# Designs tried in a protein design chat: VHH binders against q9gzu0. Part 28

Target 1, 229 residues: q9gzu0
Amino acid sequence: MGDPNSRKKQALNRLRAQLRKKKESLADQFDFKMYIAFVFKEKKKKSALFEVSEVIPVMTNNYEENILKGVRDSSYSLESSLELLQKDVVQLHAPRYQSMRRDVIGCTQEMDFILWPRNDIEKIVCLLFSRWKESDEPFRPVQAKFEFHHGDYEKQFLHVLSRKDKTGIVVNNPNQSVFLFIDRQHLQTPKNKATIFKLCSICLYLPQEQLTHWAVGTIEDHLRPYMPE
Key: E = the ipSAE of ESMFold2; O = the ipSAE of OpenDDE; V2 = 0.75 times the mean of E and O plus 0.25 times the DockQ between their complexes.

## First folded at step 21 (VHH; framework vhh_nb_b201)

Design q5 (at its last fold request DockQ between E and O 0.53; V2 from the best seeds 0.68)
Fold by OpenDDE, fold request of step 23:
Structure q5 (fold): chain B 229 residues (1-229), chain A 124 residues (1-124)
Amino acid sequence: as target 1 above (229 residues)
Amino acid sequence: QVQLQESGGGLVQAGGSLRLSCAASGFTFSSYAMAWYRQAPGKEREFVATISSGGSTYYADSVKGRFTISRDNAKNTVYLQMNSLKPEDTAVYYCAREYVFKYGDRKYTYLDSWGQGTQVTVSS
């Protein structure tokens, strides 16, 4: 039975492979970078900033056959698939992320961030940057707001707190632009039972028309508010 | 448009029984898992039971052995049979559509639609 870490890695690789097979879209003309900031309620506390290892764009409308195959394989519902096909939205998958704090041993490794139980987080902010492929130009910020407030995802966590099955959950912000893939870990100590919600992956939804809408500034400019002084 | 409409709620004495129904429309009912949730006064909404598209069921510990979730695909309806009701079961009960899918090697559930809820009150 492979090392849990090995299994995770294999799972991630499979996910990547699956997503890559779905990559041929307009979004394929772009390189993407994504950062995840966990903004804390305490103003004195610096945000936890993470870099996404790889952003995988998926435009479902370009992969109708694959999506339908997924339906046949019971991976997707037909209706959901049709809905996806009808939407002119690009999915930006962030399967893994790592801390930008390289000064800390182990921070270079992919890490699942605990989202619950904790109440010190104000919101999750995703910063998306892109550039044209084969361009030597710097990455530009995509003009889109990706935020998920604590109250909004906590509410959804609490709904499934009593659900002790092994299934992960997906939660989304009210605008349905940020989807969090959450693993639940049930911890049993001799004294207490606790459920931990861990962020495993993120998927951003971006309208296709916004792929070429860039804001002003550099990556650094946009990360500055979240970076440690 | 996805529509979920709960019914069957009401006032019942402790130890009594109720059967809730949720009528679904606007989607291929048989392709989705369906779930029941409830929200007690002053509390957050909580999971009660789920039934997969294949008919597999799962229950919260608090209702296990007392509640039964079932579905009739021909009627596009999911049911919650509630027996041996307790005052603590008093809540608004909500029907939800669950999208279950594989993402990598993991299975995920996404709650994408809710009904308006039906009130269940269990008196002492």
Scores: ipSAE 0.818, ipTM 0.939, lowest interface PAE 0.4, mean pLDDT 87
Fold by ESMFold2, look of step 21:
Structure q5 (fold): chain B 229 residues (1-229), chain A 124 residues (1-124)
Amino acid sequence: as target 1 above (229 residues)
Amino acid sequence: QVQLQESGGGLVQAGGSLRLSCAASGFTFSSYAMAWYRQAPGKEREFVATISSGGSTYYADSVKGRFTISRDNAKNTVYLQMNSLKPEDTAVYYCAREYVFKYGDRKYTYLDSWGQGTQVTVSS
């Protein structure tokens, strides 16, 4: 163990391990919390507010590489674009949540929220918080806006309304910061044949450097506009 | 930059045929599904047909049996052969790129790029 060659080899191996870790993204260094508010058009009605049970960052080695492969593709090759996106942008997926309503307890569930043909939702707001991994510090709000207005997703649903294959669809808000994973279901009654669009998951898409740009305030401060009584 | 350029539109008599082409560049064409959508005056854009990277096809009910989508990976081009055209087929036709992927236990389609469109007018 005190052999000079053994110590030099150990030092070289540690350096090699550190160089391999240079492939890790900044997002790997953070814990996340996310909340989702479905904001109703009626001003006096409180939002339907949910806490995401686990925020899942998409990394090269964690999931199918490039879940939203090709988003913001350049005119260059796909491999070049993917390498750039993986380096500078993170995808944060939210497939499961639980209601923040006081009379619902212990109910973590797959996301299952009907978005269309209903007309009472104004927008979806996602609230993202981060902290350095293994820190005892409080989570702080990421300084970024994640909103998806009803009109913006409805237009995209209408494009595929006549499309009846079983594949789900993904739609994004105009600034490509919020992606909705949508299941289409076709309901039949003796009088009606209807299609509904149901939210199954949300993905937030942001530059990695935004993970350390925090707004002022606590989680409680930022949730208050959306909290039930 | 992803580029999709439609061509082949024009005026045709009812019962006639047209072939639309969409030339693609700026991405690995063979790795993506490609689709055609259309927008008639005063209506929302609607799905027409899609072809997977492997050549599997799917059609809207209104065009099934009359339209055929195909692709030529050597030319980075997707085609829409339109036969037995009707006045209701009059629309601007858009080529679209579709990214198909698995998320959880399901497949999802993301329409991430559109062409500028080509006008098809079917005279009665």
Scores: ipSAE 0.724, ipTM 0.883, lowest interface PAE 0.8, mean pLDDT 81
ESMFold2 (binder alone), look of step 21: mean pLDDT 85; pTM 0.845
OpenDDE, look of step 21: ipSAE 0.712; ipTM 0.896
ESMFold2, look of step 22: ipSAE 0.655; ipTM 0.861
ESMFold2 (binder alone), look of step 22: mean pLDDT 86; pTM 0.846
OpenDDE, look of step 22: ipSAE 0.762; ipTM 0.919
ESMFold2, fold request of step 23: ipSAE 0.616, 0.633, 0.645; ipTM 0.842, 0.852, 0.852
ESMFold2 (binder alone), fold request of step 23: mean pLDDT 84, 85, 85; pTM 0.834, 0.836, 0.833
OpenDDE, fold request of step 23: ipSAE 0.511, 0.814; ipTM 0.792, 0.942

## First folded at step 22 (VHH; framework vhh_nb_b201)

Design r1 (at its last look DockQ between E and O 0.01; V2 from the best seeds 0.00; counts 0 for: pae O 5.9 > 2, placed apart)
Fold by OpenDDE, look of step 22:
Structure r1 (fold): chain B 229 residues (1-229), chain A 125 residues (1-125)
Amino acid sequence: as target 1 above (229 residues)
Amino acid sequence: QVQLQESGGGLVQAGGSLRLSCAASGFTFSSYAMAWYRQAPGKEREFVATISSGGSTYYADSVKGRFTISRDNAKNTVYLQMNSLKPEDTAVYYCAAEYVFKYGDRKYTYLTDSWGQGTQVTVSS
């Protein structure tokens, strides 16, 4: 029959299907590490790098009620939500993250990151690493790109600004791989009211078939471009 | 097309023995791990035994010392010798072809490629 690699892929797909029937995720078979880098437009400015405390895998089908709730609350578009529900995608939730800059006072704790109003950020980059559970092997980089450019989430923020009634804001990058959970805050200044958007949490969306796709290199290798000098 | 056909099942008294066979076709038999699973009524399918392409064997704790898995690559057949059978062994027994993925030092995950139709094994008290 077909190429051994093709058959392996098919076997993996069958496993995924079986897990789906059990309302389980292939992602449950992995340990994950995640880092979040805020890359600035100014090239001389070092990226702000954060480590995720815990990555929580969730099957999209198991989160249907929450997704639909989000639609009802106008946090998600119906179209996007339906698309996500139909896809064999795992959600990787990063509810908390902390700065890796431990040498700076105040950066040792979990901090919300202000995303708006500011224009100094070029993009948000999420780096995902995984290994099979109970493995003694090092974490490997998942071969997937998780980027959210400033222009893309700003557009959505501006759209939300026009809607006064929205609480619990979720924005996503164009390819729907990165979802940002945003807290909108209104600040009273002496002159006016200002709105700020703070990042609360991140959720990555990954097709389950890509869970076994790894790039080469160590965590350090992949973090190096974002590490402070 | 991958085909797995189990045989050798039947009714046996407790303490008795059965030998199951699974004839495989439609794939390179020697390249696959072969496994036996079983499913009792109202229970989930459970792992019984596996034999790697290299001949390494692994058993569920419940059958260790009683069951023996073996393979004949020339005949594209995997066997399950079941001794000292117990009523608790009553189930439909399924043959499976599996891929083995190494993910650590002596750590493996098994992905089923194909299933047989199963053969009924009934152990009476």
Scores: ipSAE 0.021, ipTM 0.233, lowest interface PAE 5.9, mean pLDDT 81
Fold by ESMFold2, look of step 22:
Structure r1 (fold): chain B 229 residues (1-229), chain A 125 residues (1-125)
Amino acid sequence: as target 1 above (229 residues)
Amino acid sequence: QVQLQESGGGLVQAGGSLRLSCAASGFTFSSYAMAWYRQAPGKEREFVATISSGGSTYYADSVKGRFTISRDNAKNTVYLQMNSLKPEDTAVYYCAAEYVFKYGDRKYTYLTDSWGQGTQVTVSS
């Protein structure tokens, strides 16, 4: 009889093999909750916290028409192409989210949140929680960091500041775990021409195995640093 | 690994012309949009032009009518024909690959982190 962690690893590996035979992914076996916090530079100002209405997983085995293909092509060398093709990753899309403040209108559509030219945001933090489907156990925080600092996305916005084509823009943080879907709006007033960058949705990109690696604590414990006044 | 190599830069008199090339490898070139960006001394890198996989083009206002982007999928190469050059066009020009995809009812452009080394264009008065 082996130790309980070794038996758990072996059971998970057998489940993974069974899912591959059925053309399913590990992510299909989970429920998700996700929150988005906009952390302000001013230390006493509480974050703007949003709850994601629905987390939509997009699997590696059907990624041809998503950003996962673009990231894969830009991030691999010849020597690592076999490893990337075998990589079991998921995109977790958050197309709609709503404020957790009581005085904000609850919209089920995409929410625009202005990220630039404002300069009061330090970073965007995404908090991801998972549990096995059909479990009555509480959601547990996924042990991974999803942060996108202001300087990192501002640099990318400046590259496309004069670009007025109608497509949205997607930018990623340095470790390629957070992707921001951005609408650029070009405003022309009688005295000003301005471009603003609005966040439309967020996608988290991570290995599917990370979905079972949980940090300690509850949702409430992990939200508390970001809770609004 | 995505590799982009710009060439064709140089010194030219105002009003002159220059043609930049960017050779691409390490990805399926015909599936990507290609773009040119430029960075003048002391300024931020800025968008110049883009061409979709299907050949549709878009230009920054500052170069529209003077610059033409084109691509040759058989050679995995994107070009920037620059006419009526001005001293304000002086910059290092960079080629970039962009992945365009549909998400919901809308198209998005993912700006890959893959840039070439750039080619210097200097336009003398």
Scores: ipSAE 0.625, ipTM 0.827, lowest interface PAE 0.8, mean pLDDT 79
ESMFold2 (binder alone), look of step 22: mean pLDDT 81; pTM 0.800

Design r2 (at its last look DockQ between E and O 0.29; V2 from the best seeds 0.61)
Fold by ESMFold2, look of step 22:
Formats: structure tokens, sequence, C-alpha cells
Structure r2 (fold): chain B 229 residues (1-229), chain A 124 residues (1-124)
């Protein structure tokens, strides 16, 4: 017996309403598909691959409310951040993602992937595809790279490791194109307390014009490196 | 342009006190949470204290009871009063502007901006 009225579904609907009250733009004219691959350091191990259930686009024109910056100890300079401020930047929110396992047919579940303290992930890769809304044309891969290497998010987790307040954290990759929404969970065992960092959702930032700069190939072509053979 | 400028660092004896200040500009200060972090040589930057836009405070366990964070919204300034200083408090102290927002049913903090840091050295 199924019941689609979970607390997580209600939270997602409230988030959607919040995001849509911000300014919207040309990005509203596209359909999106997004996939998340957690790439393992072991070269023979295929990635853990997830599909984003719904991509919610938001355009920003307000520096203070809509642009997330990196930290000063990032490899990217302030000049890179200022360049992003002068563009029509679209936020692509991925509040929920699910495993692409075949045996979970028709099941949509919010899943929080553990990123730390595990040490077996090399990077997170987001694969973004778009097409004009209401088109029968196939989705095409957006020509942009969305990668977030382990070392870059680990250093940011370490900054807040001793921080035990209930607020989650947002961290970004060096080029400020991938923003991870992270929940900090404090696990208790009879002997130890440990902190883990779980990925709740992702937001991609890119110039709106990149939504129509497509690479060659299909979704299948671009997913193949991350799927079992 | 967001600017954060720390001051008030220096050399102090163990058991002594210092008051750090961070002057902020280029954003709506009263809408932001403000925080202090510190970084000792050879270690990762670590959280010290935060104060919400509404004045609620939170401290790392290592400084609780000794340090007090406060803010003056009229002066766009956040302070860190550091009492009973120990040699282990020696570090560069950074002011940070925190963008705190709801995302669905959860609250998130993004460390939007950092100051250049001010050195605090506690001698035995």
Amino acid sequence: as target 1 above (229 residues)
Amino acid sequence: QVQLQESGGGLVQAGGSLRLSCAASGFTFSSYAMAWYRQAPGKEREFVATISSGGSTYYADSVKGRFTISRDNAKNTVYLQMNSLKPEDTAVYYCAAEYVFKYGDRKYTYLDSWGQGTQVTVSS
C-alpha cells in the first residue's frame, strides 16, 4: 500500500514554491534532465549513478540573494566571482535524486548520499541535458562541465566539523558551478560520536546562454562511462 | 562589493583578554549571520562562533564560556570578546558573512565572504 503524501513530498512542494517566487527567464522555456555520478577512486569500479527527479530553473538578477560565492582559500579568484555577477546566471535546482537501479522501477525516493568521512570517492559529476519545452526532439547534453572533486568539498567540511548547530551547509566547487546542500548528521554509538556529511541536493550555476550550447551525443552516450557494462 | 575588515588582534598573555572587531560593508548587514573562524599554523580553519541576524549565538565547545560574539547593526560591526585566553587559542581569526536561508524545510548556511584575518598570539 502506497501513499504519496510523505513529509518529503510536502517539503519538496514548499521548496518549489519558494524557488518560483524568484525571477524566472528564458530558462523556463527548456525541459531539463540531470544525472549525478559519484565517481570512485578505484578505476575499475563503475560510478554510483543517480537521476534527478525534477530540475527547477531560477534566474537571478540580485547579487545579494542569488549568487553563491566560493571561499577565499579556493583556487578561484574574486575576479571569477565578479564575472559571474555580470552574467544572466541560471540556477538549476536538483532537490531530489534517486538511484538508477532497475529493480526500483517506479519508485521515487529522496536519497542522501554519504560523502564524508568515506574516502573512496574521487569526484561528483553532474550531467545536464536540455531541450526546448514541449519539443519532441531528444535531449542534448549542455556543453559545460560540472565536477566537484573530493578534496575541494572535504576542506570545507573540515571547517565546520566542530560546528554542532542544526543548520546544514552549502559548499561550492572552485569554479562556482556546482553547489552542494549538505546535512551534518551526528551519529552516536556506545563508544563514539561521529559526524557524517550527506548530500541532500545540488544546484548548478551557469550562464543562461550555455543552455543552448550543446555537445554532440545522446543521453545514453554520455551516461555510458558511468554505468555498469 | 562585500568587504570584511578585522582588527584588534595582537600578542597577549595567557589568561588575558582581547576584543576582535570586524567592520562590514557592501551588503545588508542586519540580514546576515556573522561568524568567526580561526586557523592555527598547519591546521584547517575551524569554527569559533556565530551570531544570527536576530542575535542568537552559537559557540564551538572549545571556546564556550570564554568567548562572546556580539553585533552592532548600527555600525555594521561584529565583535568577538575573548577572555581567559590560552596558548591553544593562538591563530589567525577570520570574520565571515553567512548567508542563512530556507531550502524546503531545512535551513542552510553558506559562507558567503571572509575577511583577511587578524593574528592572535597567546603567550604562556
Scores: ipSAE 0.674, ipTM 0.844, lowest interface PAE 0.8, mean pLDDT 79
Fold by OpenDDE, look of step 22:
Structure r2 (fold): chain B 229 residues (1-229), chain A 124 residues (1-124)
Amino acid sequence: as target 1 above (229 residues)
Amino acid sequence: QVQLQESGGGLVQAGGSLRLSCAASGFTFSSYAMAWYRQAPGKEREFVATISSGGSTYYADSVKGRFTISRDNAKNTVYLQMNSLKPEDTAVYYCAAEYVFKYGDRKYTYLDSWGQGTQVTVSS
């Protein structure tokens, strides 16, 4: 009789196979919670912590028809769509988030966080928690790292700083686990023209196999480093 | 796999002209926006021009009126006609494929791929 862990893995694989046949996602079997922490360079300054209102899991295999329709409508490229469809990755969308700290300067309550021009942020950290649907168990931390350092997204901002088109921009961290949807605003000040980059949405990329990989600890334990004392 | 190959760079005198080309392969060219960027020594890469799949063009202020971006979908090629070149235009020029899509009520652009670049040097 195989080791209990092996049996669990096999059971999960069977479940995944069944879900695939039904064009369902393993991610649909979970409830998710997500927090976003803006960690400041100044160590004495506590992080700005936000709670995501709703985490929306998207598996490309569940939305194949919609994706292909989008391609047909020339909304996106076929190649990119096909690549996405082939990936065993779940997208976790955070369309809205709310500040947990009202006392932090520069924080907005809802989806209007300025990322640039400012240099006081060290990194963005996303904390993801999940549990099986209809479970009475507490949310568990997903064992994945979601960080986006200031230098990495600033570089990308600078690349498009002089763009005058009306589209937003998407930037990602080097390991392509965190995608930021950014609104660019060009403002005329009395002194000069200024460009502002505002965070509109976040999307996390997680391999589907990692959906059942949990770390130890509670939500509180994991939020503690980012919370005010 | 997306492949982009720039050509047409070189040495030119101030006031001169160059035409850059970027040959694209490995994707449906007509579905992508194509862009040019440049990177001068010691500086960050900066936007130069973009042309949408529909043919809409946008330029950086620094090159507006002097540079023209165009595309030939039949040849899977994007061009950058550079006139009235200045020493400040000296840089490695990169071609980029841009993925444009709708997310919610807004359109977003994602920089998908870069070429290897072509050197443009403008002498005084």
Scores: ipSAE 0.752, ipTM 0.916, lowest interface PAE 0.5, mean pLDDT 87
ESMFold2 (binder alone), look of step 22: mean pLDDT 82; pTM 0.807

Design r3 (at its last fold request DockQ between E and O 0.53; V2 from the best seeds 0.68)
Fold by OpenDDE, fold request of step 23:
Structure r3 (fold): chain B 229 residues (1-229), chain A 124 residues (1-124)
Amino acid sequence: as target 1 above (229 residues)
Amino acid sequence: QVQLQESGGGLVQAGGSLRLSCAASGFTFSSYAMAWYRQAPGKEREFVATISSGGSTYYADSVKGRFTISRDNAKNTVYLQMNSLKPEDTAVYYCAREYVFTYGDRKYTYLDSWGQGTQVTVSS
């Protein structure tokens, strides 16, 4: 008899195969919650914590038909889609997020967070939680690390600083697990030209095999390090 | 596999001209925008020029009027014609693939592939 972990893996593989046959995504079997923490360089300053309004799983290799439909609808390119379909990952989209700070009027609204030219942020941390759909069980932390350090995204911002076109940009962390959708705003005053980079959305890449890999603890346990005292 | 290979770099005197080429393979070239970037010693990589899949061009202010970006889809090649070169143009020049798409209500560009670069040196 195989070890329990092996059995779980086999069960997951069977499920994946079944879902693929049904043209469904494994991710569609889960509910997700996601939080975004902006960790500051100043250690005395508590992180800015945000809650994602909705997590949307998209562009899985088990959801090929829907992906191709998106291509047909000109939402994204065929070439890029084919490349993504070759990967055994699920995209977890966080289109919008809002501050968890409820004591300040206006902070409950969805917002874009300024990432540059400010330099007080050390890193962006995304915390992902999930549970099986139709389950009464609590959300569990997905055992994956999603971090994007300031130096890594700033470098990419600087690459496009001289681009004065109106398109947004996407930047990613080195291991390609966190993608930031950035709005660029060019401000021109008679005295100075300034460019602002604002975070609009986030997309996480998670291997499908990790969808059932949970850590211990509650949402609160994992948010505690980033919450105000 | 996506491949980008730059060529055409070299040593040139101030006021001279060079033409860079970037040969692309491993993807549908005509479906992507292509761009040139450069990195001078001790400086961060910076934008030079981009050309959309439809042929629309955009230039950095520092090279506008001197450089011309073009593409030949039949040859899967993007070019950078550099005229009136200056010492400050000395850099490694990189070719990049730009994936342009709509997400929500905004258009985004993603630089997903880079070449190895070609050295351009402009002497005084």
Scores: ipSAE 0.813, ipTM 0.938, lowest interface PAE 0.4, mean pLDDT 87
Fold by ESMFold2, look of step 22:
Structure r3 (fold): chain B 229 residues (1-229), chain A 124 residues (1-124)
Amino acid sequence: as target 1 above (229 residues)
Amino acid sequence: QVQLQESGGGLVQAGGSLRLSCAASGFTFSSYAMAWYRQAPGKEREFVATISSGGSTYYADSVKGRFTISRDNAKNTVYLQMNSLKPEDTAVYYCAREYVFTYGDRKYTYLDSWGQGTQVTVSS
C-alpha cells in the first residue's frame, strides 16, 4: 500500500481540488504569498520560519451560518453585488508549508509543526503579501495582523485533551483572523499514553476590502525579524 | 443568531442523577453535531460527550457508562442524562455546537458556539 510521502501528497492534492471548487471572486484577481513564523519566548532565539507553498483563496460571507462553511459547501462569486462583496471575508488557505531553516538535518521538507505539548512558543505570526494577478509588480505586505498567541490555542487544545475520537480540530484566535487546523496524534509507550497536537494547515480571514490596502516595505523587509542567522 | 441555553443543573448527592437540557435556536439544528463540555473549579474546560447529526455518540472515558447524550430534533434540544454522579463531576456544564467537515482526506471539528453553562454540584 502507498508510502507515507505519496499518501500525504495525494491528500494535499484532494484538498487543493476541494478548495478550488469555487466561482471566480475578487480574491481571484490577486496573487498571494504567505509565511508562517513560530516566535519563541526566548528573546535571542530567532523564529522558526516557514513558507507557504500555495495560498488558496476562498470567498465566504461573514454572515453565513458557520464561519468555515465556505470551505465545505459554498462560496460567493465575483458576480455578487458590490455591497455584498464589501462585506465578505476572503479565506486564505495554507494547506502546505515548508521550513526555511537549514541548521537541522532533514529540515528542508514539508512537515507538520508540533504545537503542544511544549512551552517554548510565544505566538504564531502569519505574514501575508499580495499583488494584482498578472502584474509585474513586486509583492507588497497586506495591511493586516495575523497573530495567535500560545495561551489562546493551548486553552482550546486542553478542552479536547480527553476527547479520543480520530477527528482533527480547528481553533481560532480571539479576533477570528487565524484558524489552525490541528491533528491530534496519540502516542503510546509502555508507561504512558500521550496526545500531541500538530499544526497541519492555516487559514487566514481577511476582509475583502483590505485586498487593495498595502503596508510599506518588501517581503525581505518584513521577513528580516524572523529570518534565521 | 445562534443561541444555546442550558438548564437542569443543581445540587445532587453522590450516586444521584440529573438531566441537563440545551435548547438551541437560530440555526438548522438537525444538521449539526452537538456536544457537552464541563469546567470544574480551577481546571480547564473538558470534553464530556458528543452526538452527531445522525445520532452517533462518543463519550469521554471518565463518564462512559454513567452519562448518556441524546437529541430531539423536533424540539431542537440536546440532553445529557447523568447517572451515578460523583463529587468529581461537579462543574459548570456547557452545551456546544460542532461543525464537522472534510478538509482534504481528514475530518475536522470546529467548536463554533457555546452556551452560557449550567452549574452541577455533587455533594458527598
Scores: ipSAE 0.744, ipTM 0.890, lowest interface PAE 0.7, mean pLDDT 81
ESMFold2 (binder alone), look of step 22: mean pLDDT 85; pTM 0.838
OpenDDE, look of step 22: ipSAE 0.765; ipTM 0.920
ESMFold2, fold request of step 23: ipSAE 0.614, 0.651, 0.641; ipTM 0.837, 0.856, 0.861
ESMFold2 (binder alone), fold request of step 23: mean pLDDT 84, 85, 84; pTM 0.832, 0.834, 0.831
OpenDDE, fold request of step 23: ipSAE 0.727, 0.809; ipTM 0.901, 0.930

